Miniprotein binders against b1l550. Designs and how they scored, part 265

Target 1, 279 residues: b1l550
Amino acid sequence: MRLPEELLERARDIHSEAPSHRIKLDRVGSFGLKVPVEFKGFLLLAEADVWVSLPEGRRGVDLSRQVEAIYELSNPPKDPFSLCREAAISLLEKLNYADSSGVSIRFDAPLQDGESLKYYGVEISSIASDEIINKIRVEILGMTACPCTAELIRAYKSSEIAATHTQRSLGILEVSTKAEHPDPDKLASIIERAMSSPLRTYTKRPDEGGLVIRSLSNARLAEDVVREMIHLFLEEFGHLPEDTHILAAVRSMESVHMHDIYAERSFSLDEIRKEISSH
Key: E = the ipSAE of ESMFold2; O = the ipSAE of OpenDDE; V2 = 0.75 times the mean of E and O plus 0.25 times the DockQ between their complexes.

## First folded at step 21 (miniprotein)

Design ga6 (at its last read DockQ between E and O 0.98; V2 from the best seeds 0.87)
Fold by ESMFold2, look of step 22:
Structure ga6 (fold): chain B 279 residues (1-279), chain A 94 residues (1-94)
Amino acid sequence: as target 1 above (279 residues)
Amino acid sequence: GEIRIVVEIEKDGRRIRFMYIITDPEKLEKYLEEIERIIKLWGATRIRIVVEASSEEEARRLADKFRELAERLGYDEIEVTREGNRFTVEAERE
């Protein structure tokens, strides 16, 4: 049932009132929205969160305007990165009492894998205030091979055949910058190249053999995977603003243990350049 | 051959500054269209766009595109200034 429109003239505007307790809120929003996006020719259903700050003198946020802001821009479906940045601006414009707005969008990104597809996780956000700060997190699985066991086995037989335990490892790159969001495929590529070998959607025996041989030839500690991710990131994205912040991490599901190994480094571009130049 | 674009939009005394650092030339047109949409979404009455490129000619071509954009959007007082490979497009409207 639809209520009479004329009631809007007589009803209190609860949201514009002052609250009983004048406390500013950092994030007030609508979370878990489903929005259509277009990514690399694929039509995907992404999950989105939208929010604004709420000043201490305003009781509530007009939540329908928040939802309207992103849905207006998502039809027809478009690039999720453009959607994210544009929606953040639209939120701040529509809800002009807010000091800041934010949008996050999450989806599984298709990635070509020969004649098949695989995917990796993407989460992006844009926060608008007197500037826009864009953040992207990419997560992709790869294969790692333990160099310690490989060396022990090599020494045991004096053979050219290297053997070691291999496992899936989750690589993570998270970038926060004032420039536009970095290309997620490039971030995923950096992570995969830092691993001992990429994973495939499926393999036939000859291809599987090659994959394993590659991983054994590139045996790496989790710590060295993170170091390699940083090295490759700097080669590709060293042009970003100096205050760009990066988190590089790997979680390795070590096949011979009941627990995972984790390694992580965060840094700004300015910080890491000084660190490297001191050596 | 990177292109740097810094955009500042303003309405009712409120300013937002954002930037693009474009290394993939195939993305340039997409970002130009996005910038125009953002200017419209904000309802900007003042804009300032700084363009830097690897050559003066490339930067000038981009500045001309932003001048034309300001004209299409109805901005009245459009000023383009140059400092080397850096062009600044400033415009105002009511």
Scores: ipSAE 0.844, ipTM 0.945, lowest interface PAE 0.7, mean pLDDT 91
Fold by OpenDDE base, last read:
Structure ga6 (fold): chain B 279 residues (1-279), chain A 94 residues (1-94)
Amino acid sequence: as target 1 above (279 residues)
Amino acid sequence: GEIRIVVEIEKDGRRIRFMYIITDPEKLEKYLEEIERIIKLWGATRIRIVVEASSEEEARRLADKFRELAERLGYDEIEVTREGNRFTVEAERE
């Protein structure tokens, strides 16, 4: 059912009216959109949020234009990072009353694991105003082995490789920068390398044994993992702007406790460099 | 080498600044294409692109690409300036 066009001409533009209360809104938009993206040869259906700010003198946002903006850019499917940045700009262009716009895109990134696939979680955003700030959050599971328990067991029974408890640990890197989004695969790699060992989708007998032995020989506290993540991040992404903000975190699903162990450090590149140099 | 690209786009007195820091040469073309799309999407009447590279020659090559971009997009006033390994391309259209 399509309303007659003649009736539309008589209708007030509700969105352009003055609101009952003159209050600026930070974000008004559509959340939970599904958009196709292309990533490393995979066509993925990603979740997307789009929004703009709303000035105090405008009642509402033209939400249809927001939706159109991102879908126009999503056909044909393209790199989610480019889509994010382009859509943020397009939103400001189409909705010129807004002083800021934002786009968030979430998807699972495929990662090759032998003849199989594993994955890591990606959440990216681009916020545009007078500048564009790009944010990426990467989450990937790894395995940690506890060095404390290993030391206890070593003290009790001398062995070349001390037994210890192992668990899955979620590593997190979040980066906010004025540069383009950092490479997600590199971020995921940093997290995996900071763990005792990576996880495998499947293992053959020799591989399984080797994986566990590697973990035991590379036992790390949650704190160790975070510090290693930071170290590796600085090596790989030290070229980012000094005001780039990073969150490095790990959530260890400790196998001997009912609770998780969590560790994090938030920092800017300039801050952490000063800290390291002072030591 | 590391390439830094700072783009400023302006329309109706509104300016947006964004940046690329490229360490992988394979990504350069992709980002150049993206910059072009962004300029078009915004409908910029004025653009300022600053390129810095590890060598003057590389910076010059990039500046030339941006000059060509500005020409293709219909900008009629294009100025390129150099300061060491930094080139600035400014373009304006009516």
Scores: ipSAE 0.850, ipTM 0.945, lowest interface PAE 0.5, mean pLDDT 93
ESMFold2, look of step 21: ipSAE 0.829; ipTM 0.940
ESMFold2 (binder alone), look of step 21: mean pLDDT 85; pTM 0.858
OpenDDE base, look of step 21: ipSAE 0.835; ipTM 0.940
ESMFold2 (binder alone), look of step 22: mean pLDDT 85; pTM 0.857
OpenDDE base, look of step 22: ipSAE 0.833; ipTM 0.940
ESMFold2, fold request of step 23: ipSAE 0.824, 0.830, 0.824; ipTM 0.939, 0.942, 0.939
ESMFold2 (binder alone), fold request of step 23: mean pLDDT 85, 85, 85; pTM 0.861, 0.862, 0.859
OpenDDE base, fold request of step 23: ipSAE 0.832, 0.839, 0.829; ipTM 0.940, 0.941, 0.939
ESMFold2, last read: ipSAE 0.818, 0.823, 0.827; ipTM 0.938, 0.939, 0.940
ESMFold2 (binder alone), last read: mean pLDDT 85, 85, 85; pTM 0.861, 0.858, 0.860
OpenDDE base, last read: ipSAE 0.837, 0.844; ipTM 0.941, 0.944

Design ga7 (at its last fold request DockQ between E and O 0.98; V2 from the best seeds 0.86)
Fold by OpenDDE base, look of step 21:
Structure ga7 (fold): chain B 279 residues (1-279), chain A 94 residues (1-94)
Amino acid sequence: as target 1 above (279 residues)
Amino acid sequence: GEIRITVEIEKDGRRIRFMYVITDPEKLEKYLEEIERIIKLWGATRIRITVEASSEEEARRLADKFRELAERLGYDEIEVTREGNRFTVEAERE
């Protein structure tokens, strides 16, 4: 049932009224929207959050306008990065009482794995005010082999390729920058290259053996993985603005323990360059 | 070469700045189109676009594209300034 439009003339605009308490809100919006996006030739259904700030003198946000803003831009489906940036700006335009806006889009990104697909998790965000800050978080699973156990086994059995425990490890790169969102495939690649080996969706027997041997031959601590991620990141994305902030992290689901090993480093490009140069 | 594009748009005294750092030439056209869409979407009355490239010639070419964009979008009083390999295009409309 749709109410008669003429009722709008008689009803007060609740959203535009002064609130009982004049307090600014940082974020008001719709969370858990589903929007179509085009990514590397795939049409994906992504989850999206949209929000704006609310000034102290306004009771509520026009939530319908927020929803319209992102869906107008998502039809036809387009690149999620462009969508994110454009939607953030659109929100400020449509809701001119807001001094800031934000958009977050989450999806699983397909990654080619031979004739099959694997995936990594992506969350992209854009926050607009006097400037636009773009944020991307990439999460992908890899495999690590423990070098400590390998060394013990080597000492014990004098094997060229020492057995060791292997486990799945989650690598995380989060980047906040005034530039456009970094390429998520490149970020995922950095994480995989920093691991002992990548994971495969499916393996033929010879390939599986090779994958394990590679891991054993490239045994790495969680700490090694994080340091390698940072190193590779600097090589690939050192051109980003100096105030770009990065979080590099690994969660290793250790197979010999009931708990996980976690390592991380948070830094700006300026900070890490100074650190490396001082050594 | 690396191309840095900084865009500042203004409407009713409100300014928004955003930036691109492009290392892949294949993405350049995409971002140029995006910038155009953003300018239109915002309804900017004033735009300032700064481009910096590895060579003066490349920067000039990009600046010319933005000049043409400003003209096409109906901006007046278009000014292009140069500082080394950095060009700035400023335009205003009523």
Scores: ipSAE 0.828, ipTM 0.938, lowest interface PAE 0.6, mean pLDDT 93
Fold by ESMFold2, look of step 21:
Structure ga7 (fold): chain B 279 residues (1-279), chain A 94 residues (1-94)
Amino acid sequence: as target 1 above (279 residues)
Amino acid sequence: GEIRITVEIEKDGRRIRFMYVITDPEKLEKYLEEIERIIKLWGATRIRITVEASSEEEARRLADKFRELAERLGYDEIEVTREGNRFTVEAERE
C-alpha cells in the first residue's frame, strides 16, 4: 500500500527537527544488511552494518539514505574492501550533518587447500571523519601441539614415545591503520605459519601422518604462537604507518581441559619497535 | 618498491584525508580507480594528492596520472610541485 504523496506537504519532517534532549549520538545506523561482494572470483553474500554520528541538534537519521549508499555501490558486486572504504565516504556525503560515518563488512573468505577449499573469517571496517581509519580482523583455525606434555612424555622413564595432546586453536590478527586494509590472505598465512600445523579439509593417510609429525616438530605454547604471529607480521607489514595498531591473539581449545587457553598482545608499530630494540 | 599516496579531498570546507601504502604493483591500478571513484563520490571541489615512490621517475609517472585525472574531472588551477621523490598535485574547481 502506498500513501498519497500529497501528505508530504503537510506532515512534519520528524528527522530534521531538534530533539527534546539535545544529546549527540555516536552511532545511528542500519545493521545486519546482506550485501553481495566479489572476492577472488567468488560471489559471496556478506553481512554489513552502516552508521553515522548524529549531532545534538538533529532528531533523527535519514536511514533510507544510509542503505542507499551501500547498495548503490554494491551493483555490480565488487571487492569488499573497496566497497567498505567507498561506502564510508558516500555515507558522509549523503548525510552531511554527521561528523563521522562507519561501515563494517563480514564474510567467510575462501582459501585453496590442495584440491579442495577451506575458509577463514574476515571482518573489515572503515570509519570516516577528517580521516579514514581502516580495520581488518582475520580469524583462522590451526593445530597446536603442547610442548609441555611432549617434554614430560619424553622424560617418562627415558621413553622413546613421541606424543603430546593436539587441538584446534583459533588465531586472530586485528589491524587498525590509516592505510588501506592489509591483504587478508597474508594475515591468514601469518596465523597458520605461527601454529604447529595448518588444518586441512581432508588428507590421505600418508599425508595425515606427515601433518602429525610436523605438529610434533613445531610444538608451541599459545604464548609462542602469539609471539610468532607478531614476528611474521612485522616482516610482512612493518611498512605500515607507525601508529598502526595490531592485536594478535590465540584461543586454544585444549583437548585435555574443559576450558580454553587464551593469549593476546596489542601494540602499535612504533611501540613494538622500541620494545624489540631495547633488548 | 614502496609507493605512498596521500589524498586530501574537500567540499564545502569539509576535508577528508586518506592514504595508501602500496608494495604490490599489481594493486596500483585498482587503487588509482578507487581514488577517482572516491573523489567523485565526495563531489570534491578541492583535491591535494601527494605521491612518493622509490624513484623520481615512478613518482613523476603517478603524478602525471593524477594531473590527467584532475583535467578529466574538470578541475582547473592545477599545480604540480616536486620535492625529491615526492610530487604533489593540487587542483580546485569553483
Scores: ipSAE 0.834, ipTM 0.941, lowest interface PAE 0.8, mean pLDDT 91
ESMFold2 (binder alone), look of step 21: mean pLDDT 85; pTM 0.855
ESMFold2, look of step 22: ipSAE 0.818; ipTM 0.938
ESMFold2 (binder alone), look of step 22: mean pLDDT 84; pTM 0.849
OpenDDE base, look of step 22: ipSAE 0.817; ipTM 0.934
ESMFold2, fold request of step 23: ipSAE 0.825, 0.814, 0.814; ipTM 0.938, 0.936, 0.936
ESMFold2 (binder alone), fold request of step 23: mean pLDDT 85, 85, 85; pTM 0.857, 0.856, 0.857
OpenDDE base, fold request of step 23: ipSAE 0.819, 0.826, 0.816; ipTM 0.935, 0.938, 0.934

Design ga8 (at its last look DockQ between E and O 0.94; V2 from the best seeds 0.84)
Fold by ESMFold2, look of step 21:
Parts: sequence; C-alpha cells; structure tokens
Structure ga8 (fold): chain B 279 residues (1-279), chain A 94 residues (1-94)
Amino acid sequence: as target 1 above (279 residues)
Amino acid sequence: GEIRITVEIEKDGRRIRFMYVIVDPEKLEMYLEEIERIIKLWGATRIRITVEASSEEEARRLADKFRELAERLGYDEIEVTREGNRFTVEAERE
C-alpha cells in the first residue's frame, strides 16, 4: 500500500523538531543492511552500517535518506572500498545538518589457497567530516607452535625434530588513516607470514606433514607474532601518513590450556619509528 | 614512484579534504574515477586538487588530467599552478 503524498502537508515533520532534551548524539543510523559488493572478481553479500551525527537541536534523523545513500551507490555492485568512501560523502551531503557521517562494510574475503579458496574477515569504515578517516580491520587464522614446550621436549628426549603443541591463532591488523584503505590481501599476507604456518582448506598427507614440520621449525610466541606483524607492516605501509594508527594483535587458542593467550600493540607510525630508532 | 593527491571540495562554505598516497600504479585510474564521482556526489562548486609525484613530468601529466576533469564537469574558472614537482588545480563553478 502506498499512501497519498498529499498527507505530507497535514502531518508534523517530527524529525525536524527540537528534542525535549538538547543533547547531541554521535551515531544515529541504520545497522545490518545487506549490500552487494564486487571484490577481486567475486560478487559478495556484505553487511553495512550507516550513520550520521545528530545536533542537539534536531529531534531525529531522516533514516530513509541514510539507506538511500548507500543503496543508490551499490547497484550495480562495486568495489567495497570505493562504496564505503563514496557513501560517507553521500550521507553527509544528503543529511546536511550532520557534523559527520560514517559507513562500515563487513565481508568475508576469498583468498586463493592452491586450487581451492579460503576466507578471511574484513571490516572497513569511512568517517567523513571536514576530512575523511578510513579504517580497515583484517582477521585471519593461522597456526602457531609453542617454542617453550618444544624446548622442554628437546631437553627431555633429545629429539632432532621438536614436538610441541600447535593451535589455531587469530591474527588481527587494524589500520586507521587519512589515506585510502590499505589493500586487505596485503594485510592478510602480513598476518599469515608472521605465524608459524598458514592454515589450508585441505592437504594431502605428504603436504600436511610438510605443513606441520614447517610450523615446528618456525615456533613462535604470540608476542613474537605481534612483533613480526609490526615489522612486516612497516615494510609494506611505511608510506602512509605519520599519524596513521595501527593495532596488531594475536589471540591464540592454546591447545593444552583452558584459556587463550592474547598479545597486542597499538601505535602510530611516528611513535613506532621513534621507538625503533632508539634501540 | 609514489603519487600524493590531496583533494578539497567545497559547497555552501562546507569543505571536505581527503587524500591518496598511491604506490601501486595499477590503482591510479581507479582513484581518479573515484575522485570524479566524489566531486559529483558532493555537488562541489569549488575544488582544489594538489598533485605531487616523483618527477615534474609525471606531476604535470596528472595535473592535466585533473584540468580536463574540471572542464568535463563544467567548471569555468580553472587555474593550474606549479611549485617544483607539485601542481595545484583550482576550479570554481555556479
């Protein structure tokens, strides 16, 4: 059913009224939208959130305009990074009473794994005001092998190949910058290279053995994985603005414990450069 | 070589500044097209685009692309200035 548009002349414009309590709101929006995107030749169904700030003098947000802003740009499907940045601008233009706008887009990114695929998590956002700030978070699972247990077993058994517990570990890189979003495949690669071994969709028995031997030969503490992520990130993305902020983290689901191990470091590019140069 | 592009768009006194630091030449054309789309989405009446590249010739070629873009979009007052390997394209329209 579609109501006659003539009714708009008779109805109060609730959204444009002043609120009973003049309190600014930082994020008012529509969350959990389904949006098609095209990423690296794949058509994916992403989840998106859109929002704007709301000044203290305005009662409500024109929520249909928010949804319109992103859906107008998503048909036909396109690159999620361009969509994110462009939608943030469109929101601010369409809802000109707002001081800022934001868009987030989440999807599972396909990654070639031999003749198969595997996936890693991507969440991007763009926040527009008098400038645009772009953020990307990448999460990917890898394998870690504990060097502490490996050394204990070497001392006890004098084994030429150290045995140790191995486990899945979740690696996380989160980047906030004034420049365009970093390439998520490069971020995922940094995380995987920092681990003891990558995880595979499947392996045949000889390849599986090789993967495990690689992980045992490259045993790493969660702390060392985080440090390696930072090192590799600086090599790849040291060109970004100096106030770019990074979070590097690992959550390791330790196979011999009832609890997880977690390590993280947050830094800006100028901060970490000063720290490294001081050693 | 590294390319730095800073874009400032303005409508009704409201300005938005954003930037690109391009190290992958395969992505350059995609970002040029994105910048054009953003200019149109904002409905900008004034734009200022600063381009810096590793050589004056490369920066000049990029500045020419942005001058042509401003012409295509109907800007009438287009000015291009140079300071070394940095070019600035400024344009206004009604």
Scores: ipSAE 0.837, ipTM 0.941, lowest interface PAE 0.7, mean pLDDT 91
Fold by OpenDDE base, look of step 21:
Structure ga8 (fold): chain B 279 residues (1-279), chain A 94 residues (1-94)
Amino acid sequence: as target 1 above (279 residues)
Amino acid sequence: GEIRITVEIEKDGRRIRFMYVIVDPEKLEMYLEEIERIIKLWGATRIRITVEASSEEEARRLADKFRELAERLGYDEIEVTREGNRFTVEAERE
């Protein structure tokens, strides 16, 4: 049932009223929207959050305008990175009382794995104010083999390829930059290359054997993985602004323990370059 | 070569700045189109676009594209300035 439009003339605009308490809010918006995006030839349904700031003198945000802003830009479906940036800017334009806006888009990104697909998790964000800051978080699973156990077994049995425990490990790269969002496939590739081996959706027998052998021959601590991720990141994305902030992390679901091993480093490009140059 | 594009747009005293660092030339056109869409979406009365490239010739070519964009969008008083391999296009409209 649609109420008569004539009622709008009689109803006070609640959102534009002065609040009982004049306090600015940082984020007011709609969370858990579903928006279509086009990513590498796939049409995906992504989850989206949209928000703006609210000045102290305004009671509420025009939430309908926020929803309209993102969906107008989502038809036809487009690249989620462009959508994120444009939507953040659109929010500021449509809601001119806001001094900041933000958009976050989350989905599982398809990744080709031979004739099959694997995936990684991605969250794309843009925050707009006087400047736009773009943020991307990529999470992908890989496999790690423990070098410590391998060394013990090697010493015990004198094997060329020492057996060791293997486990799934989650690698994380989060990048915040004033430039456009870094390529998520490249970020995922960095994480996989930093692991002992990638995971496969399916393996034929020879491929499975090769995957395990690769892992055993490339045994890495969680600490090694993070350091390798940082190294590879600098090689690939060293062109980003110096104030670009990065979080590199790994969570290893250790197969011999009840708990996980976690390692991380947070840094700016400027900071890490200075650190490396000093050695 | 690396291309850095910094865009500053203004409307009614509000300014917003955003930047691209392009290392893949195949993506250049896509970002140029995005910049145009953003300028239109914002309804900017003033734009300042700075381009930095590995060569002066490349930077100049890009600056020319942005000048043409400004003209096409109806901006007046378009000024292009150069500092080395950096070009800045400034334009205003009523």
Scores: ipSAE 0.786, ipTM 0.920, lowest interface PAE 0.6, mean pLDDT 93
ESMFold2 (binder alone), look of step 21: mean pLDDT 85; pTM 0.861

Design ga9 (at its last look DockQ between E and O 0.97; V2 from the best seeds 0.86)
Fold by ESMFold2, look of step 21:
Structure ga9 (fold): chain B 279 residues (1-279), chain A 94 residues (1-94)
Amino acid sequence: as target 1 above (279 residues)
Amino acid sequence: GEIRIVVEIEKDGRRIRFMYVIVDPEKLEYYLEEIERIIKLFGATRIRIVVEASSEEEARRLADKFRELAERLGYDEIEVTREGNRFTVEAERE
């Protein structure tokens, strides 16, 4: 049933009224939208949030306009990165009373793994005001091998026992920049290369043996995984603006403990270059 | 080589600035098309696009693409200026 449009002429426009308490709101929006996206040939169902600021003199947000901003751009499905950046601009155009807008899009990114697929987590956002800030967070699991235990076992029996505990570790890179979003596959690759070895969907026994030997030969502390992630990030993305902000972190699900180990560093490109050049 | 594009769009006193730092030449057209879509989505009445590239010829070629974009979108006051490998395209419309 569709109600007569003439009712709009008789009803109060609640959203355009002034509120009883004139307080600006930072984020008012629609959260948990399901949005189809096309990523590297895959059609994925992503989760999106859209919002705008709300001035102190306006009671409510036209929520249908917010949702329209992203869904009009998502049919047919398109690249989630351009969708995110374009929708942030569209929000400011459609809701001209706002001084800022934001869009976030979350999905699991497929990644080739031999003859199969694996995945990693991606969350992107674009926040528009007098400028646009683009953020991407990538999370991917890898394998770490403890160098402390490896050294202790080596010393105990010299080379008779080549062993240490290995575990899954979650690597995290989060980048906030005025430039376009970094390629998520490159961020995922940086994380995996910083670890002792990548995880595989499956392996045959000879390949699995090689993977384990690689991890033992590349044993790394969580702290050194983070340091390596930073080194590799600077090689790949040192061209980004100097005020680009990065968070590099690892959460290691240590197989011999009831708890996780966590290491983290946040920095701007300008800050880390000064730090490195001082040594 | 590295290409830097800074875009400023304006409508009704609202100005938005965004940028690209393109190091992969295969992505250039993808971002040019996105910039055109953003200008149209926002309904900009004034645009200012600053392009810088590793050579004057590449920067000029990009500036020409943006001049053509402005013409295609109906801007009728288009100016292009140069400082070395840096070109500025400014356009306005009603």
Scores: ipSAE 0.820, ipTM 0.937, lowest interface PAE 0.9, mean pLDDT 91
Fold by OpenDDE base, look of step 21:
Structure ga9 (fold): chain B 279 residues (1-279), chain A 94 residues (1-94)
Amino acid sequence: as target 1 above (279 residues)
Amino acid sequence: GEIRIVVEIEKDGRRIRFMYVIVDPEKLEYYLEEIERIIKLFGATRIRIVVEASSEEEARRLADKFRELAERLGYDEIEVTREGNRFTVEAERE
């Protein structure tokens, strides 16, 4: 049932009224929207959050306008990066009482794995105010082999390739920058290269053996993985602004323990460059 | 070479700045098109675009593209200034 439009003339605009308490809100919006995006030739259904700030003198946000803003830009489907940046700007234009806006888009990104697909998790965000800040978070699983156990086994049996415990490890790169969003495939690649080996969706017997041997031959602590991620990141993305902020982290689901090992480093490009140069 | 583009758009006293650092020349057109869309979406009455490239020639070419963009979008006052390999395009409309 649709109410008659003439009723709008008699109804007060609740959203535009002064609130009982004049307090600014940082974020008001719609969370858990589903929007189509085009990513690497795939049409994906992504989860999206949209929000704006609310000034102290306004009771509520025009939520319908927020939803319209993101869906207008989502038809036809486009890449999620442009969608985030454009939608953030559109929100500020459509909701001119807001001094800031934000968009976040989350999905599983397809990654080619031979003749099959694997995936990594990605969250793409843009926040607009006096400037636009772009944020991307990539999470991908890899495999790590423990060098400590390997050394113990080597000492015990004198094997060229020492057996050791292996486990799945989650690598995380989160980047916040005033530049455009870094390429998520490159970020995922950095994480995989920092691990002992990548995971595979499926393996033939020879490939499986090779994968394990690679892991054993490239045993790494969680700490090693994080440091390698940072190193590779600097090589690939050193051109980003100096105030770009990065979180590099690994959660290793250790197979010999009931708990996980976690390591992280948060830094700006300026900070980490100074640190490396001082050594 | 690396191309840096800083865009400032203004409407009714609101200014928004955003930036691109392009290392892949194949992506240049993609971002140029996005900048155009953003300018249109925002309804900017004033734009300032600063481009910096590895060579003066490349920076000039980019500046020319932005001049042409401003003209196409109906901006009346367009000024281009140079400082080394950095060009600034400023445009205003009513």
Scores: ipSAE 0.835, ipTM 0.941, lowest interface PAE 0.5, mean pLDDT 93
ESMFold2 (binder alone), look of step 21: mean pLDDT 86; pTM 0.870

